# VH-VL binders against FAD synthase (ribL): the designs that were tried, part 11

Target 1, 153 residues: FAD synthase (ribL), of Halorubrum lacusprofundi (b9lsn4)
Amino acid sequence: MTRVVAQGTFDLLHPGHVHYLEDAATYGDELHAIVARRTNVTHKPAPILCAEQRRDMVAALTAVDEAHLGHPEDVFVPIQRLDPDVIVLGFDQHHDEADIAAALAERGIDCRVERASGRDPRYEDELLSSGDIVDRILKQRGSDCDGAREGQR

## First folded at step 1 (VH-VL)

Design t12 (framework fv_tarlatamab_arm2)
Fold by ESMFold2-Fast, scan of step 1:
Structure t12 (fold): chain C 153 residues (1-153), chain A 122 residues (1-122), chain B 109 residues (1-109)
Amino acid sequence: as target 1 above (153 residues)
Amino acid sequence: EVQLVESGGGLVQPGGSLKLSCAASGFTFSNYAMNWVRQAPGKGLEWVARIRSKANSYATYYADSVKDRFTISRDDSKNTAYLQMNNLKTEDTAVYYCTRSPYSSSWYEDYWGQGTLVTVSS
Amino acid sequence: QTVVTQEPSLTVSPGGTVTLTCGSSTGAVTSGHYPNWVQQKPGQAPRGLIGDTSNKHSGTPARFSGSLLGGKAALTLSGVQPEDEAEYYCLLSYSGARVFGGGTKLTVL
């Protein structure tokens, strides 16, 4: 049996996450998802939802056989534990497949590194980014300042 | 109050079969993964099997020692988990505990039943 | 085949502090192994104490705490009470498998 690993933050699920996991599942017989903890997230804002809730949401998806939390100090710890045959990177992830493969080999993990296909929006206004969803919320709900009400400022 | 009540244990001959039941109450059973753990007389605990919730397609997992002989299942309409034990061996003699995982995706036990004794002997 | 190792027995005086450890043959124990601690008193069913390294089960006394220490999971009891005399098991999770330690018999004298 071929074991596949996909990984991400998965804050505020959107169709892009579902596509990624469905595509990753096609590389093998069972799909394991690793959900990043807050300490694993750098170079972008911390996720809104706690790690356990994000894991539970991912675990509920049909394409996912099992969902796991990342290790707070070393992203490769759950990968070593799972000992996968394939790790599938997201389409928009800026990691080089060869660099990831070299890092895995250095840690004694012998697996292939593949990349998921991209997905275009299927209709106008479809959001394929957690950041876009957050921005939409902040724009519509984040400010209640108006000049019509006395005592609001 | 969360309660797990096991039943179905007893004396069986080697090669025989038994089906254990675990009746759950005090929580939304369908949202939780359920496990079976056993303890041989005077020995430590050994995990036996796990079944996840409907949201995870009732995925099942087994210890190598019982794989192909035991089947874990559940009936959410009855708030009950089951362990069908076939081709029983003397080394299967143990108290069998039903346990709940706090979430379907979690891999640890938070509540335990009182256990039911299974004795496999001639 | 993973083997999980615990101290077979430990002794502590009432009011004292004791730490039980849980190690793995396959490497350092991490939060990714979801260390779980279970208490069992003679003639009784096991009771959950700590899950996911340090998350206390509802009803677990404040004197119990879980942590990671030196590549092992640790259960610490501070201000030990006579009723804490019991066997303590750790449970580690791996892909598709769960492994219990052999248990630590804690004697309170």
Scores: ipSAE 0.000, ipTM 0.489, lowest interface PAE 17.0, mean pLDDT 84

Design t13 (framework fv_tarlatamab_arm2)
Fold by ESMFold2-Fast, scan of step 1:
Structure t13 (fold): chain C 153 residues (1-153), chain A 122 residues (1-122), chain B 109 residues (1-109)
Amino acid sequence: as target 1 above (153 residues)
Amino acid sequence: EVQLVESGGGLVQPGGSLKLSCAASGFTFSNYAMNWVRQAPGKGLEWVARIRSKANSYATYYADSVKDRFTISRDDSKNTAYLQMNNLKTEDTAVYYCTREYGGNSGWFDPWGQGTLVTVSS
Amino acid sequence: QTVVTQEPSLTVSPGGTVTLTCGSSTGAVTSGHYPNWVQQKPGQAPRGLIGDTSNKHSGTPARFSGSLLGGKAALTLSGVQPEDEAEYYCLLSYSGARVFGGGTKLTVL
């Protein structure tokens, strides 16, 4: 039995998240997802939805066997607890596989690091990013929107 | 496989007209927006025109440099996009690329065709 | 009227890290400008690398990343390979208009 870990923020769910988790699940027998808390997100805007709700949504996906919340101060704490055989990084995640592998080795974790495949949108208006969904909401539902965002289509 | 092939380029005199074609294969053409982008010899890329899919009412957009002279269109039954160029000027000399667009508002451009050369000279 | 400015040229050693930036004459570049990055190798058609600030096209290698940095869009290459030598263009959106930057010629040596 092989245990796989995937991790991410998983703000507003979109087909890109589904693809990532389905691809990650192919690396082993059970898939555990780690959902980042707001305090873990420093390189992009804070997620709109709270961590518990994002975890519950991820847990409901067919590819996911169990979803866990990240540790507020140390992203490796849940990974050490789960003791996975494989960690699958998201296609767009900035972390270098070698750097993650080195950090795991320093902690005595015997785990290989893989990266999920990318997926292109299948039609003009398919949204594969939480940021794109937020921008669409602001454009169409924001009371203070001028016409600028609509002109960028 | 996903492929775009441009055609219709050539030598034309100033004030003349030319119609470019972009033939698409390997994907559902009608689901995507299409763009024309040009590159003058030794210069950078310049966006020219865009046409959206039927779901977005075939809305069209143009760079200020070509407004009222160029018309973008498409024929979904033939999987082909067009650029009608009228009143051509020497500064319109460039390689013209067509490119597929997706990703809603974000405007992802891929793939690109190999380009067709338009030379406007006497 | 909007001018999009990139570094004209940058040089990086194989295996090194380099960041290209994309600025606008109208003010700070934000996610609302939907920054795109396009790569063009000599004698080849361009290809898309990054859409909407940081979203990679499915064929884009892991070593490429997009971000916003100091009021500009940024493209970072980590562990640069010789085949990454190319011209890189940013593309910004303004109320239906799209504007390319002047391009950055990246030399890997």
Scores: ipSAE 0.022, ipTM 0.651, lowest interface PAE 7.6, mean pLDDT 87

Design t14 (from t09 with heavy chain H101G E102D D103Y Y104V G105W S106G G107S S108Y Y109P Y110A Y113I; framework fv_tarlatamab_arm2)
Fold by ESMFold2-Fast, scan of step 1:
Formats: C-alpha cells, structure tokens, sequence
Structure t14 (fold): chain C 153 residues (1-153), chain A 124 residues (1-124), chain B 109 residues (1-109)
C-alpha cells in the first residue's frame, strides 16, 4: 500500500488547494494531508484561520483520507510518524525537491519527493491563492483613508 | 489513569550528585516530550530541562542555570525519564517535578500531567 | 533573556469574573509562543489548565478560558469558586527555551 503525504497551510481553501490534493492522491493508495500551524509558516503572512479549522476543512475533501496538524517546531515530526512512500510538494511551494529529499534522508525517512502540477484559471476572476483572496477582500471591503477623505468633500 | 511518579530526591552536600527518575503510566510515553521543572522553597516554578521523543531524535534542552551540570535522558522501554544532577549547588535546593511535554502531533507544550515532586536538598 | 511578567496578586469575589495576563519582554505574545497556564494550590503539585493559548486540558472546569488579549496571553475565570484560590503560572515557548511567569496569587474573598 502506497502512502502519500501532502503538506501546506490551506488558509482560505480555494480550487488550487483542491487541485493540489487531487493530484497528490494520484501518487498512491492513501493520501494524508499535514496542515501547518502558524509557527510553521515563515516565508508568507500568518494564516487567517486557526489550524484546527483548516485541518477540518482539508479532512472533508474527497481526495484526502486523513488530515493532521503539523508540529510547531519541526515540520518533519508528522512525516516521520506517517512514514510515507511519497511526499508531494505544491506547485507554488518554494521548496526544492532535492533539498526536501536531503532533509528526509538525514532523518532516516525513505521517501520519494514529487511536485504537483499547476492549474490555470478555469474562468475569468477565478482566484487560486489565499493571498489573492485576502487582497480582494481588503480592496472591496476594507477601509481606505485616502478614499474616505475624498468622500467627505 | 495517566500518572507520573518521581523518585531519587534526598539530602546531598554541595558538589555532590543525584539521579532523579520519573516513571510514567497510562499513556504512550514514547510519543511525548518530557520536562523537569523545579520549585525552590517559597519561590515560583522554573523550567529545568526537556527531552523530545524518538521522532525528534531525543533532542535535549536545558535552562542556562543547569547547563553542563544536569543531563536529561529517557528509556522508552521502561517508560521512564531521568535527570542526572552533578556538581550540585545550594541554589539547586527545590522540589523537582516531572511533567508531560508536547505530543508528536503538535499539542505543544503540554504541561498537562505532573508528578507529585521529589525534594532535593543541597546543604552541609 | 526573556522575562515573562504576570500580575503578582489579584483579588476577586465569589461568583465574580477575573482575568490574569501574561506578557513578554520580547514583544507581543502570540499563539506561536504556545501560552500554557498551570494552577498550584499550597502544598500541592501544579495542575495543567490550558495549553496552546485556549486549549483546555482534560478536567479543566468550564469556567476557565484562555485567550490572547492586547498583546498578552490571558486566563479568564468566570463565576469564581472558593477552591479557585491558588497561584497561577503562565509558560511561554521561545525556540527551545521555556519560560515561566512569576505567578499570580489569586485571592477569593
């Protein structure tokens, strides 16, 4: 039985996440997703939603057999416990396959590292990034001091 | 049912050594980090040392006040954590508690289960 | 080194509400510091109440709640009972270091 692990933050679930997990599932017989806690996120803004909520949303997806929370200080702790055959990186993740493979090998984890395919927007205005969704919310619903000043005239 | 029991405390002269034990029961010991915390008479809690699970390569951490003098270790086959204390000082006089640490799936830090403590007195 | 600060003492009447805070010399306390709260009654071992900011440990009464408030960790007791009179300690995590606050003595009278 081939066990696959996918890992990400999964803040503000979008079609890009669904595509990633569906693609990851094709690499084996069961897919486990590891959902990062806030302390695991270093190269992008902290997630809006709490880790448990993000985990529960990911667990509900058809492609996912089980969803797990990451370890606060060591992203490899859940991976070591799951002992996967394959870890599938997201299309837009900045981690290099070779760097991840080397880190896994140092911890004695015998695992293949693959990368999921990207996805093009299926229609105008489709958002495939949590950051883009946040930016859209701020633009359409957030305050703008300069704009408010104009309105006062 | 989850329980931690400390032993090994006692009276020792300055410069002496003691080894404390913490026997765990009622949970899967190997999946948790373990901590030692101490409390001097009439004072607050002070974290002393932490040892992680096998999944985290048994990584160890120490408070600056005990670094190079104390060694934390564990034996998963016996469900027991240890604290080897060397070159003891009068300032090390305290009740030493064993407490359960973070779980491998990210419940961090736990400090949910504590033993009753064992008294270490460093005096002439 | 990081200093974790708590109110030295607080007083509350039975049935009242009180909030204890836990601040850091390093800056704002966040969920990334995994605030923990432990209770200690005189002559007894400490008891874990709350871990990871707001996650109640098994056996913690419903009247206790944890949160982040104004850049600090907070422990709130609602409908305080006489048995809640105790010393309360917070603990914060810093990249391998664990730091306790000085403790808050809660008097219920």
Amino acid sequence: as target 1 above (153 residues)
Amino acid sequence: EVQLVESGGGLVQPGGSLKLSCAASGFTFSNYAMNWVRQAPGKGLEWVARIRSKANSYATYYADSVKDRFTISRDDSKNTAYLQMNNLKTEDTAVYYCTRGDYVWGSYPAFDIWGQGTLVTVSS
Amino acid sequence: QTVVTQEPSLTVSPGGTVTLTCGSSTGAVTSGHYPNWVQQKPGQAPRGLIGDTSNKHSGTPARFSGSLLGGKAALTLSGVQPEDEAEYYCLLSYSGARVFGGGTKLTVL
Scores: ipSAE 0.000, ipTM 0.508, lowest interface PAE 14.2, mean pLDDT 83

Design t15 (framework fv_tarlatamab_arm2)
Fold by ESMFold2-Fast, scan of step 1:
Structure t15 (fold): chain C 153 residues (1-153), chain A 123 residues (1-123), chain B 109 residues (1-109)
Amino acid sequence: as target 1 above (153 residues)
Amino acid sequence: EVQLVESGGGLVQPGGSLKLSCAASGFTFSNYAMNWVRQAPGKGLEWVARIRSKANSYATYYADSVKDRFTISRDDSKNTAYLQMNNLKTEDTAVYYCTRDTYGSGKYGMDVWGQGTLVTVSS
Amino acid sequence: QTVVTQEPSLTVSPGGTVTLTCGSSTGAVTSGHYPNWVQQKPGQAPRGLIGDTSNKHSGTPARFSGSLLGGKAALTLSGVQPEDEAEYYCLLSYSGARVFGGGTKLTVL
């Protein structure tokens, strides 16, 4: 059995996440996803949803055999525990393959680092990033559109 | 200079045992997974066993043909990998090679091989 | 039980181009199978040429290249030299376990 690890924040699940996990699954027989805790996220705003909910949503996807929570202080702890053969980074993730490979090698972790393919929108208005979804929510729901103003009645 | 040197090969009768050693030098041995690969006379290469590094809990893998008869191990303090071969059969006759794995993105492969050690299982 | 298949033999003229292929009984060969290519000359130990589909090991001449082609791993030699006459083995990985192909005997002229 070849074990694959994918990792990410997975806040506000979208088709880009599904594509990433499906592509990651093609690298082996068993796909494990590691879902980042709030403390693991440094390159973007903190996730909206709690880690357990994000894990449960990822675990429900057909491509995923098991979903795990990240370690709050050391992202390599679950990687060492799972003993994967390959780690697949997301197409749009900010991690450099060489930097991750170097960190793994320094820790003696025998694992290949790959990057998943990208995916274009399949139809008009398909959103492929959590940031775009948040922006859409703010534009459509952030305004006070239902306030009754005293003195205007 | 990266080197792997196998030793311990020889003549053994069917049902016997033999332990092979692979001495590594010129690299940080403890960071690399190690393999044993064999080649019967006039035949192709056959992967036998693999052992991962300490970071991966020294996980071991075996070809079905040797499962339960062979044990791969390593001693990082001596920079040496081993293959303990029990209940040897005539079809185990081969040159046994020690190889190291590469790791990291784009480097997963058997880049360095030893010269091999001959194991002959015969009456 | 996975069987890895290679062309038993191929012939190429000096300076020519030849492509060796490596297929799997379990389906299309992908980069996730970590295709490796190993060269062996008669009476000598094997030598690693290419790992992880297309990554040349130290000392592998520029004329060797690895790729994926039509659901198989491929090793291409461009501008073949007489010293390239050898047996070439591919190696695919499954569940930590590895399976060699039967080898391709490359004859140069």
Scores: ipSAE 0.000, ipTM 0.517, lowest interface PAE 15.5, mean pLDDT 85

Design t16 (framework fv_tarlatamab_arm2)
Fold by ESMFold2-Fast, scan of step 1:
Structure t16 (fold): chain C 153 residues (1-153), chain A 123 residues (1-123), chain B 109 residues (1-109)
Amino acid sequence: as target 1 above (153 residues)
Amino acid sequence: EVQLVESGGGLVQPGGSLKLSCAASGFTFSNYAMNWVRQAPGKGLEWVARIRSKANSYATYYADSVKDRFTISRDDSKNTAYLQMNNLKTEDTAVYYCTRQEWLGSYYYMDVWGQGTLVTVSS
Amino acid sequence: QTVVTQEPSLTVSPGGTVTLTCGSSTGAVTSGHYPNWVQQKPGQAPRGLIGDTSNKHSGTPARFSGSLLGGKAALTLSGVQPEDEAEYYCLLSYSGARVFGGGTKLTVL
């Protein structure tokens, strides 16, 4: 059985997340997703939803066999525990596949590193970013006083 | 003004005990993990102990050199962290600093340090 | 017992560029080790400069930057000033443990 690991923050699920996990699942027989805690998310705004809720939403997706929370101090701890055959990086992740593979090898993890494909919007106004979803919520559900003033401008 | 002030240092004989305090002000203490770091005279920094916030069940961690001898604790109602030091050895002689650690979007940093309190273990 | 290694001393001229490195005996340094950089001037308490590999603390001058380089954490100073003469310590995080490097004495002359 080929075990695949995918990693991400998965705040406010959108079709881009679903595409990533579906693509990752094609690399093996079982897909395990590691959902980042706030302490694992670097160079991005803090997630809106707590890690447990994000994990539970990811676990509910058809492509995902199991979802796990990341380790706050060492991102390789759950990877070592799972002992995967393949790790699939997200399309927009800034990690070099070779650098990740080298780090895994130095920890005694014999694992292939792959990268998922990206995808474009399938219809007008499809949101493929958690940030875009937050922006839409603020614009449509923000303060009534601010909304009235904006309408005049 | 964000401040951390250590106290409780002094001269103690080998085998003795001391309890250090770190009084915090100017920020929401309960949201921060707290660390104790020491520095022997003329030497480098050495991490000693860490205690996480209530959100992380006050989990505690220790350097191997002090494990089973030192206990880190905190009282969020008093904005104070503590380091109970037992069975002190001459090699525990150092200036002891407390420092705050914040996780914001997974940005780990120790931006504020106290002035330190000197612990001297000698006969 | 993880050992974190830094250059013992480095010298740079005012206005020059210098890179300090931080390596680990347990393998490549990654973002998962949350590299921190701390500055200590003679007679002063330490001061945080960089957290989580490359994130500047409040008050850290723009000339300081953090990165990962060749399996090590790196601290780069571009346009070094005389007041940057200090000891620089890196700190790496492992499951439950924090390990400081031995420090780099940076001399500006």
Scores: ipSAE 0.000, ipTM 0.480, lowest interface PAE 15.8, mean pLDDT 82

## First folded at step 3 (VH-VL)

Design ca01 (framework fv_cosibelimab)
Fold by ESMFold2-Fast, scan of step 3:
Structure ca01 (fold): chain C 153 residues (1-153), chain A 124 residues (1-124), chain B 112 residues (1-112)
Amino acid sequence: as target 1 above (153 residues)
Amino acid sequence: EVQLVQSGAEVKKPGSSVKVSCKASGGTFSKYAISWVRQAPGQGLEWMGGIIPIFGTANYAQKFQGRVTITADESTSTAYMELSSLRSEDTAVYYCARVGRYDFWSGPYGMDVWGQGTLVTVSS
Amino acid sequence: NFMLTQPHSVSESPGKTVTISCTRSSGSIASNYVQWYQQRPGSAPTTVIYEDNQRPSGVPDRFSGSIDSSSNSASLTISGLKTEDEADYYCQSYDSSNHGVVFGGGTKLTVL
């Protein structure tokens, strides 16, 4: 049985997240997702939704067999516990596949590291970023609405 | 309170290598990324690369790939930067800096604690 | 694969407000956090702003950071200028595509 792990923040789900998880699921028999806690996110703005809600939303996706919260102090704890056969990195994630595989092997985790394919917008105005969704909300639902914003569409 | 303490100044000949150390004290070493940044006299800050000690994996700026090696020893809470094939234009102050907290998927992103710097002079 | 562009120098009188910009050449400035570092002559840099607009403990509230998506830039604003604010200021972000830290070229602030 091949166990696959995917990892992300998964705030305000968009088609890019769904594509990533569907692609990750093709690498094995069961897909486990690790959802980052707020304390795990240092490279971008903190997620709007709490970790438990983001986990529950990810768990509801057809491609995902189980969703887990990241460990607040040690990112390897859930990975070691799950003992995966494959870890699938997101298209834009920081580390190279070979480097992650080597680091995992140093800790006794015998795991293949793959990278998901990217996904281009399918139509004009498709939003593939949580930040873009937040920006849209602020522009359409902000209390100070002035005509200057309409031209930025 | 975490401090980064770097090794002392070095004078090196062209073509040689230098290895600068950066020892962390007063905190958990392995949970943080360590970046190396240099500054030539009168010039700006230039990122060379970084390492996340718990991974043992290092990332390097393209300009330095092939000449720089960044390593970490968790047992001594020390990171190292080795620069080879030294030229006169490598004369600079070399800084180590800590990325505020560790994240499996993040790179050396933002620095919160800086070492005092190590002057490396390359001359005959 | 982007550059962060800062003005080479700015100057202002004590008590006034100065703003230093940091413009990203490609991709959104808002896609990655921006930090600001202060460096006095002969000293290591210190962080004055992290995560776009946050102040470390001990940094006075005269220092503030902001992001402007319309100009694709980050800004450091220093109000109530003091002579001790005279320093070089560097913005810094992260390039997720090339897995690298990017620094701006630095701005020399002179308090006249």
Scores: ipSAE 0.013, ipTM 0.561, lowest interface PAE 7.9, mean pLDDT 81

Design ca02 (framework fv_cosibelimab)
Fold by ESMFold2-Fast, scan of step 3:
Structure ca02 (fold): chain C 153 residues (1-153), chain A 124 residues (1-124), chain B 112 residues (1-112)
Amino acid sequence: as target 1 above (153 residues)
Amino acid sequence: EVQLVQSGAEVKKPGSSVKVSCKASGGTFSRYAISWVRQAPGQGLEWMGGIIPIFGTANYAQKFQGRVTITADESTSTAYMELSSLRSEDTAVYYCARVGRYDFWSGPYGMDVWGQGTLVTVSS
Amino acid sequence: NFMLTQPHSVSESPGKTVTISCTRSSGSIASNYVQWYQQRPGSAPTTVIYEDNQRPSGVPDRFSGSIDSSSNSASLTISGLKTEDEADYYCQSYDSSNHGVVFGGGTKLTVL
């Protein structure tokens, strides 16, 4: 049995998340997703949805066998517990696969590191980020009179 | 709120090495990436490299590869940048900055908290 | 291995709107997030925009960011200009091919 781990925040699920998880699932028999807690996200405003709800939404996706909450202070805790064969990085990830694999090996985690493919919008109106969804909501439903436009699009 | 506090100014001779520290306070250190950025007098910002302390992984800009080493000590919540074989053109203010932690789908985030800067002067 | 190109300087009167561009030399500007930093003389940079168009807590809504794929550029727009907005502004993105952070050359904003 090949166990795969994917990790993310997964606030306001969009097709980009689905693509990432579906691509990650192709690397093995069992896909586990680790969902970041609200306190783990400090480079931007806190996620809109609580961690448990985001975990439950990810767990409901066909590609995902189990979804877990991240550890508040140690990213390695869920990874060591799951003992994966493969970790799949997102397309835009900062670090080289070999560097991550070396760091994991030093901690006794023997797994390979792969990278998910990127994805283009399939149609003009497709939103592929949580930020774009929030922006759309504010423009169409916000208090700004110019942003409260007609339309169901 | 989280603060990054850097070590004091250094005056070094050509050919020597300098090691600048960056201590995090007011929050969890190990889960964040730390970048090092320098700025020569009157010049723009130049990225040198970064590290995620909990992973121990560092990556470096090509220009500095072989001369720069970035490390972190989780027990003291301190990141370090060591630059060797110093030249006069390495005279600059060196900044550490916190980068949002690794997120598989979202990719690399920008810097959100900056240290005060450390002036390193290289003179004979 | 791309460059981010900004104008060296821009100027505008108090109360008006200014836009600073950041053009990517190769590859799509939309391929990687763009951030914007403000730096006053003698000070460390501070973040005014992250992930293309998001504002950190405490940054007024006069600051906004956008991406234009047709010109392969990102833009920082500052409306209702105030004297305290005088600073150097830097855009920044990520080079996936070389696994490195790329900064624009910086733009000096003068509020005259």
Scores: ipSAE 0.006, ipTM 0.524, lowest interface PAE 9.3, mean pLDDT 81

Design ca05 (framework fv_cosibelimab)
Fold by ESMFold2-Fast, scan of step 3:
Structure ca05 (fold): chain C 153 residues (1-153), chain A 124 residues (1-124), chain B 112 residues (1-112)
Amino acid sequence: as target 1 above (153 residues)
Amino acid sequence: EVQLVQSGAEVKKPGSSVKVSCKASGGTFSSYAISWVRQAPGQGLEWMGGIIPIFGKANYAQKFQGRVTITADESTSTAYMELSSLRSEDTAVYYCARVGRYDFWSGPYGMDVWGQGTLVTVSS
Amino acid sequence: NFMLTQPHSVSESPGKTVTISCTRSSGSIASNYVQWYQQRPGSAPTTVIYEDNQRPSGVPDRFSGSIDSSSNSASLTISGLKTEDEADYYCQSYDSSNHGVVFGGGTKLTVL
């Protein structure tokens, strides 16, 4: 049995998230998703929805066998507990596969690291990022003044 | 709870090298980044580089590339910063600092615990 | 890759409010979290604000942080100024492209 782990923030679910998880599921028999807490997110605005709600939404997806919350202080804790055979990085993740594999091996985790494919829009006006969804809300419901940034933090 | 304790003051000659230590106690060492920051007398804070012990890789500021080496020993919970080819301009207080939060795929950000500092004086 | 620019000094009377700015030279200030450190003479820095606007345990709510995309700046605001707030204040962000930490030049706060 091959256990696969995918990880992300998964705020405001969109088809890009679904594609990532469906692609990740093809690497093994069982897909576990790790959903980042706000304390785990440092490179972008804080997610709009709480971690538990984002986890529950991810858990409901057909491709996902189980969804887990990240550890507030140590992102490796859920990964060590799950002891996966494969970790699938998102298409635009910053780290090289080899660097992640080396870090995992140092922790005694013998794991293959793969990267998911990207996805193009399937129809006009399909939104494939949480940022695009927030921008759409601003344009349709907000003022001309920049108010969404305060709401994102 | 977490405390960083640095080695004592050093007086070095131009052209020599100095190695400063930073010992962590009271918390997890391996999964938190340790940054090295210096401050020349009357000047601001200047980042030199950092290491996440669990990743085993150090990153260096461009200004110090080739002169600085940052290492970590997980068995003793100690980080090291070695600076070579010392000049009088390297006279400064050298700090280690723990990065309190990080994203697995994006890296560490922000310092939450600082060492007491180590004065390195370069003079002949 | 980018610079963070702070005013060299700022001064204000006890009980008043002061704001210290930190302007990013290229790329959006909102692209990476901003931290603020306080350094009193003879001491190591301590964190007063992290992740743009969060306060560590033990830091009074007189200290607050904010981001202004229009000016591409972060700000540290200290209300109800006290003499013990006299210190140098440094902003700090992260350069994702170069995997490096960037500090502002520092601001000397005088409470007179």
Scores: ipSAE 0.012, ipTM 0.534, lowest interface PAE 8.6, mean pLDDT 81

